# VH-VL binders against q58766, part 46

Target 1, 244 residues: q58766
Amino acid sequence: MIIMYAIGIGDNKEEVLKAYEKLKEEGIEVELIDNPKLLVDKLLDGEIDGAVRGSLSSSKVILYLRERIGKFYRASILKNPFTNGIFLLSPVGIDDISEDKNERIKDKIRIIEFASNFLKNYNIKAKVAVLSGGRLGDLGRNKVVDETIYEAEEIVEHFKGNVDIIHNGILIEEYLKDGYNIIIAVDGITGNLIFRCLGLICKIPGYGAVILSDKNVNFIDTSRNANWERYYNAIKFLIGGDFG
Key: E = the ipSAE of ESMFold2; O = the ipSAE of OpenDDE; V2 = 0.75 times the mean of E and O plus 0.25 times the DockQ between their complexes.

## First folded at step 19 (VH-VL; framework fv_dargistotug)

Design e5 (at its last look DockQ between E and O 0.23; V2 from the best seeds 0.00; counts 0 for: pae E 11.3 > 2)
Fold by OpenDDE, look of step 19:
Structure e5 (fold): chain C 244 residues (1-244), chain A 118 residues (1-118), chain B 106 residues (1-106)
Amino acid sequence: as target 1 above (244 residues)
Amino acid sequence: QVQLVQSGSELKKPGASVKVSCKASGYTFTDYGMNWVRQAPGQGLEWMGWINTRTGDPTYAQGFTGRFVFSLDTSVSTAYLQISSLKAEDTAVYYCARHYNWYYFDYWGQGTLVTVSS
Amino acid sequence: DIQLTQSPSFLSASVGDRVTITCRASQGISRYLAWYQQKPGKAPKLLIYKASTLQSGVPSRFSGSGSGTEFTLTISSLQPEDFATYYCQQLYSWPTFGGGTKVEIK
């Protein structure tokens, strides 16, 4: 049985095609699909073994995927610039988690649970770092920052025991230096900004964004403006969890 | 006072099964992860895996999949290790040990000797 | 898996001696290292965690240092009850132990 993968092709065709050609050279069968619904349907119907959004519209692909499988979260996989490992960053979408405090906390808790299980499947111990909006010593300087600190503490308290989880303020560089591999952003805007800075500006290697849910879906979300390497890496990840 | 009390020594034949218990007291059982560590006679310590006491989800170290099963009875604050299809090389002292957030083990059971002999 | 190499494997010393045990990790583990003491027929006892934090109830003659890949356990003045086997353990990833260092009476 031939294993088949697919990459969505919308705009940015040149980069998608470069990835396609490289994968083909390696004997990896990839289908290019220019229809958002078709990409999702083929995946969920078992016609293909894995799918990468490629350069298709996020609003179309993600929305339809949500209609088919229900609510899910996403986590970007990025190479740790200080270690040889990877880390998951979540949330990374502006509407991935609730604006309501209580619901937002629940969303982050779910993300942590799904992300931990995700890493476990690859025999990786989860180490969770929760970001807040400032240093711990900044408490009292700004009400908004204070709320992020307290929220982070609530999340850590929820996971007391059992889970390796810490909150040490906004110090993402320290988290990464210490090898934490699940980074929980304050919100989707913050996460998205972190991703864009590290992945798109600093060119840290990435493998797309994985689906976090109670369902196993071999789908990688990628940016429509990504280079061929990111599309390529996404497929390679689906094939065997190749983190380089 | 925190205590982990394990079941007594076991003598089994090859192919048999054994179930070791670890009863916790003196703390909230579900607030700490429970680990299992094996030590063969005259050998070092070997981490076998752990079980999330809140969710019941077990994680097995490499080499401890298949025949080894972690389980819980939270109603009596007890963790269990079951070993099936016992082999001679399973002869060892088995320890339960708790951890909190970080995977260092601050409290240990007294250990359970499992001897597998024909 | 991360491998920990302890040295020496065996150490002979006298009461009152300063004893040093080394643990080397196969990769950087920051400060995520613990030390245990084990006496014959007994369960291991936690001495130090996070490389240098002394566990409550442990005598102050025990100390830990190091970060990254090199770590050290020091007993400033060996006492009769300190003759035992000592293990390092990393908690950076899935737990692994060093091979142990047996401290024997000279």
Scores: ipSAE 0.763, ipTM 0.887, lowest interface PAE 0.7, mean pLDDT 95
Fold by ESMFold2, look of step 19:
Structure e5 (fold): chain C 244 residues (1-244), chain A 118 residues (1-118), chain B 106 residues (1-106)
Amino acid sequence: as target 1 above (244 residues)
Amino acid sequence: QVQLVQSGSELKKPGASVKVSCKASGYTFTDYGMNWVRQAPGQGLEWMGWINTRTGDPTYAQGFTGRFVFSLDTSVSTAYLQISSLKAEDTAVYYCARHYNWYYFDYWGQGTLVTVSS
Amino acid sequence: DIQLTQSPSFLSASVGDRVTITCRASQGISRYLAWYQQKPGKAPKLLIYKASTLQSGVPSRFSGSGSGTEFTLTISSLQPEDFATYYCQQLYSWPTFGGGTKVEIK
């Protein structure tokens, strides 16, 4: 039986092809698919064992995936620059969570639950850090910042001490130094910006964004303009994860 | 009414083992982590670790990773501390304490005195 | 580990005195500190959490303050039932306790 993976190919063809050739050299079966709906259908119908969005349009692929499986969230998998382990950053899709305060809190709670289960499958103990827009000493200076602090505290309270979870404000670098491996951004926009800075500008190693859902979907979302290493790493992760 | 009721005092010889129970009532057992805290005679409080009551995963403080075992029986809302190869220095009162968010301990068991003597 | 240093270790006081106990952390712990009271032969009892929030049923003569590395428990007017040992505990990381402050009658 043939174990099949797929990479979506649209723009940025040269980088996708470079990843494809490297994978082929390593004996890994990869299909290049230029049709967004076909990529999703083949994955969900079981015709392929895992898929990477590659350079296909995000809006077309993600919209159709939502039509097929319902609501989901994305978490970027990145190397921790301080510890050389991995961490999940979520949400990273700009539209993954609600703008409404109460629904946003529920979304983050679901993300924490799904991300913790994801790490458990890799035998990694979850250590969760919830970001807010300021330090605790900033309370009273700005209403928007205050709201993010209160929301982070409410999320931590929800887990009632049975989850290794903390909120100490905006200092992502301190969380990463201390080995926290699930980092919850304030919203999808802040998560996406953090990812773009760390992964695309500073080029810390990463494996793309996994789908967090109540359904088991073997799919990695990648930037349309990624370099070939990102597409290659995403496939390697899907097949059982050589991350060095 | 939240209560943590521990098993009675124990008198043991060196090399024996002991199992202390902590039975919880008045709340949903799996919503709160369970801690074990040691207090040797005339000494302060020493955190030994905790057990996640949802998953059963224990975490042991430094110095408690060998002879000390935390376990659960969720069907009777009970946590256990087992100490093997008892030494005289294990003589102490052992407390269970549930923690809420941020690990402060809002309810404590009455304590179990374990005495290890020839 | 985050070490907590309590000061003083021992304190003699009279009924009606104002009592102040300090707790110093080896690193910043924000407001993640709790205070416990322990009477002889009894389990510790939670007094204050989040540095300054009184637990339900704790008399208003108890108060807590501080953030970062320096924290204070204050008893505004000591009562006979307040003679006990007091412990601070940090909750920023895996719990550690201060060494205790024994408050005895003069």
Scores: ipSAE 0.005, ipTM 0.500, lowest interface PAE 11.3, mean pLDDT 88
ESMFold2 (binder alone), look of step 19: mean pLDDT 92; pTM 0.940

Design e6 (at its last fold request DockQ between E and O 0.84; V2 from the best seeds 0.83)
Fold by ESMFold2, look of step 19:
Structure e6 (fold): chain C 244 residues (1-244), chain A 118 residues (1-118), chain B 106 residues (1-106)
Amino acid sequence: as target 1 above (244 residues)
Amino acid sequence: QVQLVQSGSELKKPGASVKVSCKASGYTFTEYGMNWVRQAPGQGLEWMGWINTRTGDPTYAQGFTGRFVFSLDTSVSTAYLQISSLKAEDTAVYYCARHYNWEYFDYWGQGTLVTVSS
Amino acid sequence: DIQLTQSPSFLSASVGDRVTITCRASQGISRYLAWYQQKPGKAPKLLIYKASTLQSGVPSRFSGSGSGTEFTLTISSLQPEDFATYYCQQLYSWPTFGGGTKVEIK
């Protein structure tokens, strides 16, 4: 059987085409799809084995995907700057998790479960770090910070024992140095900001954002204005290419 | 107080199946992951995989994804290893061992010898 | 998988000797290494975890050190009851064991 992938092509055609040609040189068959609905439909109907949004409009593709599969979360795939492994940062969609305190804890629990299963499929053992808004010694200084600390502790309590999971406050650099590969942000805004700083400003290598859901969706979201390496790397990631 | 008690030794023919039990006591069963470790005669320790005792989701090490099945019954705090289509090379002692946060395997069952011989 | 190489595979020593067993990981594993003692016919017994933390009830003559890729188990003054095989185990990724070091007391 032929394993088929697709890249969405809209604006930024030159960079998408460069990625397409490089993949073709390596014997990887990729379909270029210029219609957001068609890209999603072919993926979900099983006509293609994986899809990269490419340079298609994010609002059109993501909105239609949500219509077809319902609630999902997004995780950015980034190279760990200390270990050469990868880590997943989630949530990274600004509206991925609930504003309601009790419901956002449930969302984070689901994210951890889906992200752990994602890594298991790549034969990677999950090491989960839950961020909060401060250090453990900061309790009592600010009620919003305190709430994030208590929420993180509740999430850890749900998983600890079976799962390698930790909360040591805001100290993301310590988690990454110690090989934690699932980083749970306080909320979608915080996760998005972390991604933009690490991936877009500091240029930590990344492979796009995956869809975390209870459905099997082999999809990577990429910037519509990325260079060709981003689209190429996203496809290589989908096919299970070595990433460290 | 913590104790993992495994079922007794088994003598089997090639092609048969075996089910090893590991009954836990002295702790909250669902708070610790349960692992299976194989040791062939005169050989070292080999991790076979584990089962998440909260969710029942098993994970199998490379080489153990076919004939080996992990399961549990939380109502009696027991984990199971089933091996189907037994081969002579399955002759080994099989241990259960619990973990916490993947820092250590602190308690082990006494081991179950499975002998596969024609 | 992360390979662990123990050295030596076998050693013989006298009561009172300082014994050192090494474990080398094929990749960095931070401090996520445990040491086990196994006597004939018995299950392994945890000695040390997180590279250097002594398990409760384990004699203080046992110690561990290392981080990254190089780790040691030290028995400061070998006793007759320390005849056993010793295994290292990494828990940074899906667990793997070293090949074992058999310690024979002269």
Scores: ipSAE 0.759, ipTM 0.898, lowest interface PAE 1.1, mean pLDDT 92
Fold by OpenDDE, fold request of step 22:
Structure e6 (fold): chain C 244 residues (1-244), chain A 118 residues (1-118), chain B 106 residues (1-106)
Amino acid sequence: as target 1 above (244 residues)
Amino acid sequence: QVQLVQSGSELKKPGASVKVSCKASGYTFTEYGMNWVRQAPGQGLEWMGWINTRTGDPTYAQGFTGRFVFSLDTSVSTAYLQISSLKAEDTAVYYCARHYNWEYFDYWGQGTLVTVSS
Amino acid sequence: DIQLTQSPSFLSASVGDRVTITCRASQGISRYLAWYQQKPGKAPKLLIYKASTLQSGVPSRFSGSGSGTEFTLTISSLQPEDFATYYCQQLYSWPTFGGGTKVEIK
């Protein structure tokens, strides 16, 4: 039985095609799909074994995927610039988690659970770092930041004693330096900004964003503005879970 | 006041099964992960895996998959290690040990000797 | 898995001696290293965690240092009750133990 994968091709066609050609050179054949709904349907119907959004519209692909499989989260896989390991960054979607405090906390808890399980499948111990909006010493300086600190503390308290989890404020560089491999952003906007800065600006290697759900879906979300390497890496990840 | 008390020594034949218990007291059982550590005679310590005492989700170290099962009975603050299809190589002292935030194993059971002999 | 190499495996010393045990990690583990003491027929006892933090109730003659890949346990003045086997443990990734260092009386 032949295993098949697909990449969505919308805008930014040159980069997607470049990835396609590179994969082809390695004997890896992937299908190019320019229809968002078709990409999702082929995946969920079992016609393909894995799919990368590629450069198709997020609003179309993600929305339709959500309609088909229900609520899910995403975690971007990035290479740790300080170590040889990877880290998961979540949430990265602007509407992946709730704006309601209590529901947001639940969302983040679920993300941590799914992400930990994801890493477990690769025999990687989860080390969770929860971001807040400031340093711990910043408490009292800004009401909004204070709320993020309290929220982070509540999340850590939920897992404390069992899961390797920490809250040390906004110090993402310290988290990564210490090898934490699950980074929980304050919200989807924050996570998306972190991704764009590290991935798209600083060009930290990445493998796209995996789907975090109770359903097994081999879908990798990628930016429509990504370079060919990111699309290439996403497919390579689907094929063998190779993190380099 | 914190104590981990394990079940007594076991003598088993190859192919048999054994279930070791580790009863915790003096603290909230579900707030600390529980680990299992094996020590063969005259050998060092080997981490076997751990179980999340809040969720009951077990994780097994490489080499300890298949025949080894971690479980809980939270109602009596007890963790269990079951070994099936016992082999002579399974002869060892087995420890339960709790951890906190994965920084240390601060409390250990007294150990359970499992001897597998024909 | 992260490998921990302890040295020496065996150490002979006298009461009052300064003893140093080394633990080397196969990769960087930050400060996620603990030291344990084990006596025959007994469970390991936690001495140091986070490389240098002394566990409550442990005598001050015990100290730990190091970060990254090189760590040391030091007993400033060996006491009769300190003759035992010592293990390092990393918790940066899935826990692993060093091979142990048996401290014997000279």
Scores: ipSAE 0.899, ipTM 0.950, lowest interface PAE 0.5, mean pLDDT 96
ESMFold2 (binder alone), look of step 19: mean pLDDT 93; pTM 0.945
OpenDDE, look of step 19: ipSAE 0.852; ipTM 0.927
ESMFold2, look of step 20: ipSAE 0.745; ipTM 0.896
ESMFold2 (binder alone), look of step 20: mean pLDDT 93; pTM 0.943
OpenDDE, look of step 20: ipSAE 0.859; ipTM 0.931
ESMFold2, fold request of step 22: ipSAE 0.759, 0.751, 0.717; ipTM 0.896, 0.890, 0.883
ESMFold2 (binder alone), fold request of step 22: mean pLDDT 93, 93, 93; pTM 0.945, 0.944, 0.945
OpenDDE, fold request of step 22: ipSAE 0.894, 0.890; ipTM 0.947, 0.947

## First folded at step 20 (VH-VL; framework fv_dargistotug)

Design f1 (at its last look DockQ between E and O 0.86; V2 from the best seeds 0.81)
Fold by OpenDDE, look of step 20:
Structure f1 (fold): chain C 244 residues (1-244), chain A 118 residues (1-118), chain B 106 residues (1-106)
Amino acid sequence: as target 1 above (244 residues)
Amino acid sequence: QVQLVQSGSELKKPGASVKVSCKASGYTFTEYGMNWVRQAPGQGLEWMGWINTRTGDPTYAQGFTGRFVFSLDTSVSTAYLQISSLKAEDTAVYYCARHYNWEYFDYWGQGTLVTVSS
Amino acid sequence: DIQLTQSPSFLSASVGDRVTITCRASQGISSYLAWYQQKPGKAPKLLIYKASTLQSGVPSRFSGSGSGTEFTLTISSLQPEDFATYYCQQLYSWPTFGGGTKVEIK
């Protein structure tokens, strides 16, 4: 049986096509699909072995996928610029987690659990860093920042003594330097912004965003504004991810 | 005072099974991960894996999959190591050791000698 | 997996000597290194963690240094009770131990 993959093609067609051509040169079978629902349906119906959102609308593809398989989270896989390893960044969708405090905490806990298990499957020990909105010394300067600090502490307390987890404020650069490989953003907006800055502006290599859930779905979420390498890397990941 | 007390030495035949216990006291059992470490006679320390004492989720090191099973009974603050289909090369002292946030193994059991001989 | 190489494997020394043991990692592990002492028939005892932090109750003659890939355990003045086997351990990834260094009496 020929293994078949698909990449969604919406806007940013030139980059998607570049990825497609490169993959084709390597003998990798890829179908271009310009319909969000069709992409998801083919994947879930087993017509294709893996799917990349490509440049299709996130709101359409992700929403429909959620309707089909239920609630799930996403984690972007990025290359650590300091250690050359990889790290997961989550959440990265603006509505991936709740805006309610208690539910948001639960969402982050679930993300950490799923992400840890994901890395474990690749024989990688999870090292979790929880972001807050300021330095620890900023406590008391801003109520919103204070809440993020307390929330982060509560999450760390939940995993106390078992998971390799830390909260040291907003210092993402320090987390990455120290080799933490699961970065928990304050919320989806923050995570998305981090991803866009690191991935789309600074061009840190990435493999797309994986699905975090109790279901095994070979789907990689990608930005509609990504370059061809990101689409290419996403397919390569589906074929057989190697984190070194 | 923190203590990890392991079950006594075992003498088994090849093909048999053994279950080593590690009873914790003096601290909250579910707040510290539990590790298993093997040491063959005259050899160094080998990390076998660990078990999340909150969730019960075990992780096995390479070479310690299949015949090795980590488990818990949180009601009695006890971790278990079960080895099935024992082989002569399984002869070793087995230690349980707790860690905190992967910084160190601060408390160890006294070790359990498992001897496999025909 | 991350491999730790200890050197030397065996060390003969006298009481009062300065002893240095090296642990090298196959890749960068930041400061996630611990040192243990083990005496015959006993469980390992934690000496140092985070490369240089002395565990409570451990004599000050023990010290640790290093980061990245090279680490050192130093005993400033060897005492009779220090003759034992010493192991380094990394916890940056899945834990691994060095091969050990046996410190024997000369």
Scores: ipSAE 0.848, ipTM 0.923, lowest interface PAE 0.6, mean pLDDT 95
Fold by ESMFold2, look of step 20:
Structure f1 (fold): chain C 244 residues (1-244), chain A 118 residues (1-118), chain B 106 residues (1-106)
Amino acid sequence: as target 1 above (244 residues)
Amino acid sequence: QVQLVQSGSELKKPGASVKVSCKASGYTFTEYGMNWVRQAPGQGLEWMGWINTRTGDPTYAQGFTGRFVFSLDTSVSTAYLQISSLKAEDTAVYYCARHYNWEYFDYWGQGTLVTVSS
Amino acid sequence: DIQLTQSPSFLSASVGDRVTITCRASQGISSYLAWYQQKPGKAPKLLIYKASTLQSGVPSRFSGSGSGTEFTLTISSLQPEDFATYYCQQLYSWPTFGGGTKVEIK
């Protein structure tokens, strides 16, 4: 019937309200919700068609979402600074992947699968690059770096052939120049730091973080202290995948 | 010796269905993606889509999302193309072709001619 | 979709000639381009991938060049077995093929 979206509103109310008013001027129906549990419940129960966390507490919203749908991962959607396309950076939640090596590899495999399906829904062919902590010529110099390289090679071997997937170490700038659109970080901390540098310091355009899951969850996670444009862009993305 | 061997030509009436097979040998079937390519008489090559041979997940090009179904049987290293509700415009040679990391289609089946006529 | 425009559509040449076929992409595709040869009644055969890498078993008279939007297939000295139709294909995104270039004997 009526397509309805929601933005969470907590602190930073002026920026959320600016986004709300701009969307209203464009004829886009948006509900402002100040309760984390209510936002998640309305989304999952089908009362709204998509949700942006907005300025609500991340810990409260994400904790409750995990309770309702189980394990999921997050990917940041960013404009590629070398091309006119987008890329997904994942994991970007600091607790998205396991600390245990074997489970961490399984997590990254699931992220690649879900991110590839996400791009497929937008008619985008996945080009996957797996980061590690060094270059291939660095093997033997640091045991922790070596582990990240071996882990990345194992993941590539799992997908190689069917999927366009590569590991060439830490060289994220080369991956982006060559149009790779799924960038797998070493872990959630590394992914979060990359996002903060590219999105928050260098100001490359972004659309927030999407939920990667085996369930269809139309949700974008945004910074509590974002400017109005990030909340606005997140809603525009949910509506039709408008990458700008 | 990598080889893709397709089933023989088919003569069908409008409204019928057809299932084309593509049997692979000489390599590990699940290491390469499998594509279907159509060539109408006297025309060029048209990518129809592919199936991930490790997962069985098909992807269809625009225009092939309705009557066309890709499937596989990994126990016999075989991919299938099924076309339902056949129309005269479906008359073409249908090729299977494998890919690796989306860099090339290095081996192709010999093609299967499907002719649809009243 | 990324359009590929091949030029020329047909070409008449003699044995021993140097033949050049071009393929232009509607947007940048880096080096993700392949070339195929197809003879009547036969499946296409891979010649070149990644714009310039010669497939195993393909004679060295075939070469590929280009990146971005402009690509070339060259046959340095045309042989009788080279009379065929040639297709380019991009694999940067979901694959598309060029319209083909038929090379005929003069």
Scores: ipSAE 0.736, ipTM 0.885, lowest interface PAE 1.0, mean pLDDT 92
ESMFold2 (binder alone), look of step 20: mean pLDDT 93; pTM 0.939

